VHH binders against DNA N6-methyl methyltransferase (damt-1). Designs and how they scored, part 27

Target 1, 365 residues: DNA N6-methyl methyltransferase (damt-1), of Caenorhabditis elegans (q09956)
Amino acid sequence: MDTEFAILDEEKYYDSVFKELNLKTRSELYEISSKFMPDSQFEAIKRRGISNRKRKIKETSENSNRMEQMALKIKNVGTELKIFKKKSILDNNLKSRKAAETALNVSIPSASASSEQIIEFQKSESLSNLMSNGMINNWVRCSGDKPGIIENSDGTKFYIPPKSTFHVGDVKDIEQYSRAHDLLFDLIIADPPWFSKSVKRKRTYQMDEEVLDCLDIPVILTHDALIAFWITNRIGIEEEMIERFDKWGMEVVATWKLLKITTQGDPVYDFDNQKHKVPFESLMLAKKKDSMRKFELPENFVFASVPMSVHSHKPPLLDLLRHFGIEFTEPLELFARSLLPSTHSVGYEPFLLQSEHVFTRNISL
Below, E stands for the ipSAE of ESMFold2; O stands for the ipSAE of OpenDDE; V2 stands for 0.75 times the mean of E and O plus 0.25 times the DockQ between their complexes.

## First folded at step 11 (VHH; framework vhh_3k1k_2)

Design t5 (from y1 with S53D E61A R100Y Y116H; at its last look DockQ between E and O 0.93; V2 from the best seeds 0.84)
Fold by OpenDDE, look of step 11:
Structure t5 (fold): chain B 365 residues (1-365), chain A 127 residues (1-127)
Amino acid sequence: as target 1 above (365 residues)
Amino acid sequence: QVQLVESGGALVQPGGSLRLSCAASGFTFSSYYMRWYRQAPGKEREWVAGIRDSGGSTSYADSVKGRFTISRDDARNTVYLQMNSLKPEDTAVYYCAAKYVYIDSSGYTFVSEYDHWGQGTQVTVSS
C-alpha cells in the first residue's frame, strides 16, 4: 500500500525512548500554537484584527501549490484522527520559545582533538571523567539497553539513548573513527549548516557549509548505503547538493518534504510569504551510483511534524525510513545536536538536546 | 477483491432515526480507518464521521455531532452509522470509505493515498 504522507509526533517519539527513566519530553517545547511571526507583527494583528485582505495571490511555484494541497489533506486527516488540537493559545508561541531558551541554556564541552577511542558506560557517567583539559576527545557510548545518564559538575543531567555513540568535534573525525574500528555506515543522516539569512541557527559554534567539501562520505559508507541530507530552500541548493553527490559517486533516489505544522495542523508559515519563508524543508536521499540496491522509496514523499521550538531541530527519521522497508544496522547522524538510539552521532554539540531542560519527570508512571 | 456494501438507506420523516451498515470484504478490516461520507444533490461529497478502532476513537462533522454515532464490529467486518434526529438537510447518498492508517509505537502515523469506496445508499428525510 502506497503511503501518501506521514504525521510524525516527535514528542511521543522521545517519550518512548526515555520511558524507562520515567521521563517525558517537555510539552512546552512543542506547543507551537500559531504561525511563526515576529512579536511586532503579532501585536499588530492583535490590534487590527486578522485583516481578511485578499492577499494578491502571487503566482505560487508549482511546488508550493502541491505542498499547500498536501497540507490541506494532512490537516483534514489529522483532524479526523484527533491528532491535532482544536484550541490554540494566542501568545505567539511565547511559552514554547521560552522553553527553548531554557533548553539551550546548557554548556557543552568542546573538542580539540580527534580520537578513535571509545569510552563506554551503562547507567551513569560523570562528564568530568569524559573530559580532558576541558574537552571531550573520545567517543562516548551508552552501551546498555537502557538509557544512560551523564552528569556534569554542576549537577546537570544529560539523558543518553540506549546504544548511542557520540563524538564531540568535527564531523570529519568520523573518517578516522571508521578506519580505526573498521566500521562502515549503511545510513547517514545529515543536517549541514547551510548559509542562509533565514536560517540562523543559534549555534554556539560557527560552521561553514564548505565543511561538506572536506568530507569523504564514500569511504565511510557501505556499498549499499543510503544517505539523507537536509537542505534549505535557498535557490540553487538542490543543484549544489546534486553536484556534491556526484562527486561522491552518488545519485539522488528521492526528495522528501517536511511540512512544519502547528499543533492545530496548520503550516507554520503561509506558502505565499513575501519573505521567502516557507513551512517546509527538503530532505534529499541518495545512494551510490554503482550500487544495485533498489530503494522502494516514494520520490516526492511528504511528512508533517510539529517542530520543536528549538530552531533547526529536525524530527527523527529512523522509524520513518523503517516504514519504507529501509533496513540499517549502523546509522550515523552528522552535525548532530541530539542523540538517537543505536546511532552514531557526531557534531560540536551532539548531546545538547539531551539535557534535563528538555525533559520532565513523568508523574503518570 | 475489496468490497464495501452500504445498506439501510430509506425514506424517513424529520426527527426519525435510521441505521446504516457497511459490510467490508477483501481486506484486513481492523487495520483500516473507516469513514462515512455523504453527497447531497448539487453538493460536494462531505465527510460525516470516522472511526479508527473499536476502542471508540470516533470523530464527527459539526453538522452531525450529537445526532450521529459511528461504530464498528471488527468480527463482522462492518461499520455502522446510527442517525438520530434526522433533518431534511441530511438527505444524501451516504458512502462508506476505508483508508489504511498505520500508527507505529513511536507515534508516527502513516496514511494511504487511496480510499476504498462503497456504492452508496440513499437516505431521504422528508415530511
Scores: ipSAE 0.871, ipTM 0.933, lowest interface PAE 0.3, mean pLDDT 91
Fold by ESMFold2, look of step 11:
Structure t5 (fold): chain B 365 residues (1-365), chain A 127 residues (1-127)
Amino acid sequence: as target 1 above (365 residues)
Amino acid sequence: QVQLVESGGALVQPGGSLRLSCAASGFTFSSYYMRWYRQAPGKEREWVAGIRDSGGSTSYADSVKGRFTISRDDARNTVYLQMNSLKPEDTAVYYCAAKYVYIDSSGYTFVSEYDHWGQGTQVTVSS
């Protein structure tokens, strides 16, 4: 099949993962029915009509033109298939933003020293049993074929996908773990917290991009592995990553675009907006230069998703890759903020989005 | 080879009814999103109705909603368009089209690049 684009459903993906616990995702987290804008701008537009100006950014790049054409096609086909909602909620996504605040109102234990030990559980575990002196240093694995539950002493629950392994800590810790268990990964997905020039003055601390220079990615990969790195739209970042892949002995095989859409199927930003924001993010896919494996991946591909209202959260990619025949048995997520089935995940808040505030009881089932 | 053959086009009076058929071969019919399009002389082809591969999810252009009904018989590899309350503005060549659409168990929808098209059948609504 010659797939031209995909429309993801992150909400349904997680509903499927946790169905056996009779859980579904809180739909408010995905109620993005307005383009992103400040509340003051939204209220001004609500009181009066919008200004229909002629296009100003048509000649910025061929990439923007191609994305705008794809966005229209996705909107039209998605509407025919009745994937998108007709009605808009006129609250500037306030309900979804409040749902995100609630979802993030949980505590994740800190780590101070790495361990290579794995603590396994099949269906339930207390968070206190995973800690020592208020810190969690060991790797945690839900080893069952059904989702598991970790419960905090205050009664807060976290829902863990089946066969998921996570580590609270520095992504560098994966190298020790890989050696200790003689384990190589055939897929890595990474979402580094890149420096953003546009929000620089609103942040106190920045990730040092040198953490990527300290990772020896090739030593934890199988020979025929695929890696996928989310990048921002910062000028020069793509060239920087190509150079970094080359240092790792790897070459880019595809660059894909996530188009962020409202529940009506419209891009979350206009392509000609005054702030020059774009409604897409890029994913660079690479393999080892000497790998004999031929990936049947489109070099350029667009997939659309309604974003979870949690800032910077990315949709799960495993089933998207499987659609293109990408087989993997040991996927790894670096800089994780949520967990996936049968996946290793490393980050300082890897199970943040597994809290009970993200889910609700499935009444209809 | 993939083949779509429309039939049933005719001359009818305003307010009349007509049923179009599209016989398909050369692909796994049940896996395809089947559509009807129409094109009046000098105008661009426009989407009229669609029915998804599982035989139940239908959609219609606003201009035909309530008057046209799309259906499919997967055992006979055939899609139909029942057209009621026909108006002169419905006069067009009607085309059957097939597009591969796959919806996985995660709810992800994958859409193919190319449609397969029939040769069309003429529908004329006049007195």
Scores: ipSAE 0.747, ipTM 0.864, lowest interface PAE 0.4, mean pLDDT 86
ESMFold2 (binder alone), look of step 11: mean pLDDT 79; pTM 0.789

Design t6 (from y1 with S53D E61A R100H; at its last look DockQ between E and O 0.86; V2 from the best seeds 0.83)
Fold by OpenDDE, look of step 11:
Structure t6 (fold): chain B 365 residues (1-365), chain A 127 residues (1-127)
Amino acid sequence: as target 1 above (365 residues)
Amino acid sequence: QVQLVESGGALVQPGGSLRLSCAASGFTFSSYYMRWYRQAPGKEREWVAGIRDSGGSTSYADSVKGRFTISRDDARNTVYLQMNSLKPEDTAVYYCAAKHVYIDSSGYTFVSEYDYWGQGTQVTVSS
């Protein structure tokens, strides 16, 4: 049966990951109850009322039309299934934005050097034990079947998914790691720092998209690997990515769209937005050209999710890919800001979103 | 072969009650989200009610809320629509539809593109 679309519940996903710790994801992080807009605009609307001014239907791109139609379908079905909330809070997502600020108010140690060494822990570990000269140089693995806890010197806790392995540092360090451990990855997911005026990632570090030019992705992949790259809606970015894939001896097999929606199932932006902000992002999937593996993936799949109020955070894709029969044993997340179960993650802040500020105690358990 | 067969349509007076049935065959009934639609003359087909599972996850259009009840019997591969307090505006051909919906353990919902449809049953509410 051909799946037309998916609706992802990211909050539930993380709840499931950390259920053994009696944790729940802070719901405030996902309380996107209105479209994204500046406070000034919100106040103006509040004062003037929703101007029913027939926005001149600017010629929406064919893609925008398609996505708009899909958005309607998703909203309808999701509403029928009681996935979406009926009531909205008119606070311009202030609660969720504040929650995000709190979540991001953590200090993550930096890395200075690459190491292939792995420090393993099962239940708990001190961050200080993982640090040398104020930096984390080694790979860290939660080796148990249950989530683990890393605690820093001030008592802040970080919750680590089971069998998660992560490295703080340059994504290029994965090459050395791969060689040292004779480990190849059969799935790569990457959210590179694309240069875009619209996508200012509040990152504590500055990364250039040119970092991709320095990566030798093929050398760390199995022959039949699948790679998935998030891209922006910048004009020409798809072509650029295709060229990069080509350099890596890879070809596109599908281009999916993430539709960002409110808790009510509405797009977070209008599709005809003059400011070139659209409520969707693209995921390009590719395989090696010389691989005979056939991926039975829909070419233009759409999935919807309520975004975390943390900028640039993407929903976990592993279970989505599994649904389509993609089997993987060694998944890798590049440019990670969060951790996943049984996944290698590398970035400058790979466990940023694992802090206790993202979670709360589950009282119902 | 997939089949949905509606029954129970009739002429009833305003304020009356009617129970529709839809018998399904040819697919794994328990895995499908079952819905009732209706189409009045000159109007578009509209969603009336839906039921995801036997556990009572039901939803209704505002126009029928409180009057209609959707239920299902998975053992009999049948979905029902109990219609109470019928009004003339409820006059329509009622259709049963099945949509495959899968929800994984992580909370991801997957929705199929196609619906299976019945042929419909006529409900007429008139004095």
Scores: ipSAE 0.865, ipTM 0.933, lowest interface PAE 0.3, mean pLDDT 91
Fold by ESMFold2, look of step 11:
Structure t6 (fold): chain B 365 residues (1-365), chain A 127 residues (1-127)
Amino acid sequence: as target 1 above (365 residues)
Amino acid sequence: QVQLVESGGALVQPGGSLRLSCAASGFTFSSYYMRWYRQAPGKEREWVAGIRDSGGSTSYADSVKGRFTISRDDARNTVYLQMNSLKPEDTAVYYCAAKHVYIDSSGYTFVSEYDYWGQGTQVTVSS
């Protein structure tokens, strides 16, 4: 395929999913009109500028150099196509950060319960009917052709994509579910919560390593399945993940990069900043070593998106993969934080971003 | 086989006008982002104008805004560049280019690596 890069429109993607409920996403969640920086730095730039700072110390990285060239191409072509906005809103993304805070102001169960039973609904369901002893013990499926609604006891609504199945719990629960339903997945997308150096996150890192190392991914996959794992930019993490794939009898077939951009098409971080932050994330794609399937996809690929203002949220990948001819009927998301049509999703927060605080009434209809 | 053939280049006096044409064949014209570029001697090739394959939206380099107009006729597989108020600085070889841009049903935009290029047409504005 001759595609050099893609520019995603996450807002439009979700708008199309929920159009039949007369809903669209709240546009402020995608109003990222400034590079990411502390408020004090933003106010200094707004007041006086920072053009007289000393030369930045460039961190050498093959990924950063290649990504910088691609970022310029994306900015130029996207601007020509009028995909990007010309005006920056001078609030250091405050409005979008407040929209994200509101979107996350929900109370949902995060406790794990292992079950293989499915509760189905077609149009609407009460969250209380899905719980036993304060926990969701079962898998939940919106079985209708149109999106559904789950209502919490406090009146909060969650909007569920059609044919979506989710489970609140440990990702390892997928193994029991797969066996019980004689169900194998031909696509897995995973966004593990990787190690953080903060004190409050040290305990979560050890637990996440145990989960990954205890998962028997191959037993839930079809023979010719594709898996895709998001990784962070910590040095050495790609090699660690390659070793995990090898343990699973799998081999890497591609590594793709997500470039995070502002609404003007600029990377959300400068590539050579001294904070060592980069405006991209990596996605590693792998298949079983004994699969004879030859994927018609680029081994390296860059796609850009304005991120939702909710921290660490990733854009939906299913239609991106379909563009490259990747066929699948049973996609699975592990460590999910949002739901997709016709997809199984497992995590402690799988329907967090389906709340009514993410959506608003569509003014066109 | 893809073909882009420019025509209409000429010698003109400052303040004059020219209309460039680019006839296209060998691809689905309506799905391509059509562009004009120019290259003056000793300079890098620079983008001048573009017209999106969907919706007909136009865009222009700052140096030509208000003076140049890009248009397309999808029924005749032709893109045009109307050049008014010409200046000596506009002297260049003008190239027609086509880049595949696909927008899927999810609103995702896919952009090809390769532009197809014409051979160019010379525009000379007397100094």
Scores: ipSAE 0.782, ipTM 0.883, lowest interface PAE 0.4, mean pLDDT 85
ESMFold2 (binder alone), look of step 11: mean pLDDT 79; pTM 0.787

## First folded at step 12 (VHH; framework vhh_3k1k_2)

Design u1 (from t1 with Y116H; at its last look DockQ between E and O 0.87; V2 from the best seeds 0.83)
Fold by ESMFold2, look of step 12:
Structure u1 (fold): chain B 365 residues (1-365), chain A 127 residues (1-127)
Amino acid sequence: as target 1 above (365 residues)
Amino acid sequence: QVQLVESGGALVQPGGSLRLSCAASGFTFSSYYMRWYRQAPGKEREWVAGIRSSGGSTSYADSVKGRFTISRDDARNTVYLQMNSLKPEDTAVYYCAAKYVYVDSSGYTFVSEYDHWGQGTQVTVSS
């Protein structure tokens, strides 16, 4: 049976992870009921009704690109399955943007020193204890089978998935950690901070992509590992990443697309080359060239999700990969901003989106 | 081999009723999303109704909502379309289709690439 596409539900994913704490995600964070546009454009469209652009898109659908055809199929099937909502909230996603602002209004403690030490806790613990009274960025593990709670010195709570290990720090710290514990990873998911053309025009010291050049990815991988890198839609970026994989002795086995949709199932942007904005992001999957492992992955695959209203946040991929029979025991996220069960996560804000401002009490009747 | 065989198509008067059946074999019927489509001459094939696995939800195109009812009998591997208040616009060949849809424990929905299709049954509504 060939899977053509998937529709993810990030909200339900995290609801299931934190069910034992009687928590669910705040639904406002996923109430994306309008295409992304400036407030002025939204108000103009609201005053004047549906634009000619919608009718033009229908007229040219026979000659549309293949991604646009897939988006239509996802919309139609998802509507048949009653996955999507019929109503649009006429606020240009303001409520969800405000919810994201509140969710991001937290601070992630950090220290000037780092270690390879793993500090374990179960159920509940203070952050200061886990970080050696604020002096050391340790590796922190929620070691129980149930999710845990950590509390910042200001009283802010963060909810930690079971068997999750996180480290506040530079992603290069993974190399020392891997050596110290003789630990290799059989899956890496990474969302690197990619180069921005607007930043380059300002003559700033942009170092985002140099972080990748400082990482020796192969030395932390098992022989038959799979890696998955999110990339932007900048022209030429796929070729640049293929070159990086080649320098790492790795080869691409698949390139997948995340289609970002509204709660009605519509792409968050219209397909239009003149705007240079597209409603999708790409995920490149690679393995070591000399690996004999055969992955049963479609080389081109589309999955859709209503994005969390936090900029650049990506949906959880572990169960998507498991659907295709990908087995892994030591998954790692690099440049993490959220945590996953049974996963190591490294970044400067790896548990940012685990804050109490992302979740609310789940009351059963 | 997968087989979907529609039956029950007929000539009926406007305002009349008709019940279509689709007998399925060659796959695990209870696990499939079952659909009815229709195609009038010179027009594209149009989705009419769908029903998810046993005890699952039903859905309808706006043009037939309130007039048509889809149902299934998993013991008989059969899906039905009860068509009431028929209009001349309902004249078409009606096709039964099956699509595999899986929802995992995380709530992710996976949709198969291809439908299985029947050969169709003609429904004609004439004055």
Scores: ipSAE 0.773, ipTM 0.880, lowest interface PAE 0.4, mean pLDDT 86
Fold by OpenDDE, look of step 12:
Structure u1 (fold): chain B 365 residues (1-365), chain A 127 residues (1-127)
Amino acid sequence: as target 1 above (365 residues)
Amino acid sequence: QVQLVESGGALVQPGGSLRLSCAASGFTFSSYYMRWYRQAPGKEREWVAGIRSSGGSTSYADSVKGRFTISRDDARNTVYLQMNSLKPEDTAVYYCAAKYVYVDSSGYTFVSEYDHWGQGTQVTVSS
């Protein structure tokens, strides 16, 4: 049966991952009850009344029109299925924004020289101990079947998914790691730091997409590997990425779109804002040209999710891919800001969203 | 072969009641989200009610809320629409539809593109 679209519940996903620790994600992080907008705009709307002004459907790109139609369909079906909430909170997502600020207020160790060594722990580990043992240079693995806990010197806890392996550092370090351990990845998910004029991301590290040019992705892949790259909606980026894939001896097999929606099922942005952020992001899937593996993936698949109020966070894709029959044993996430079960993750802040500020105790368990 | 067969349509007076049935065959009925639609002459087809496979949660269009009740019998592969307090505005051909909806263990919901449709049954509400 051909799946037309999916609705992801990221909150539930993470809740399931950390169930054994009696943790749940802070629901505030997912309380997106209205479209994203500046406070000034929100106040203006309040003053003027919700101008039902049917925005003249400016000639949106064909893609935008398609996505808009899909968004409507998703909203309707999701509503029928009672996935979406009926009531919205008119606070311009203040609660969720504050939660995000809190979640981001953590100190993560800085990257240093790369090492191939894997430091393993099962239940709990001190970040200081890890640091003394070269955490910033080494890879860290939660080797147990249950989530682990890393605690820093100030007492902040980080919850690590089971079988998660991560490295704090440059994504390029993955090449050395791969070689040292004779490990090839059959799935790569990457959210590169695309240059955006609009997003002054307080990134500790000024990174742009040029880092991709320094990566030898084919060397770390199995022959039949699938790679998935998030791209921006910047004009020309898709073509650029195709060129990069080509350089890597890879070809696009599908381009999916994430529709970011509110808890009510509405797009978080309007589609007509050519100048502004659109409510969807594209995921390009590619395989090696020489691979005979056929991926039965829909070419233009749309999936919707309520985003975490932490910007640039993407929903977990592993189960989505599994739905379409993608089997993988060695998944890798590049440019990671969060960790996943049984997944290698590398980035400057790979466990940023694993802090206790993202989670709360689940007393009902 | 997938088949949906609606029955129960009739002429009724305003304020009357009618129960529609839709018998399904050719697919795993219990895995499908079942829906009722209606189409009045000169109007677009509109969603009326739906009932999920898992948990049996029901949903209704505002126009029929409180008057119509959707139910299903998975053992009989049948979905029902109990219509009470019928109004002339309810006059339409009523269609049964089946949509595959899958929810995985992580809570991801997958929705099929195409519905299976019945041929419809005529409901006429007139004095």
Scores: ipSAE 0.871, ipTM 0.933, lowest interface PAE 0.3, mean pLDDT 91
ESMFold2 (binder alone), look of step 12: mean pLDDT 79; pTM 0.787

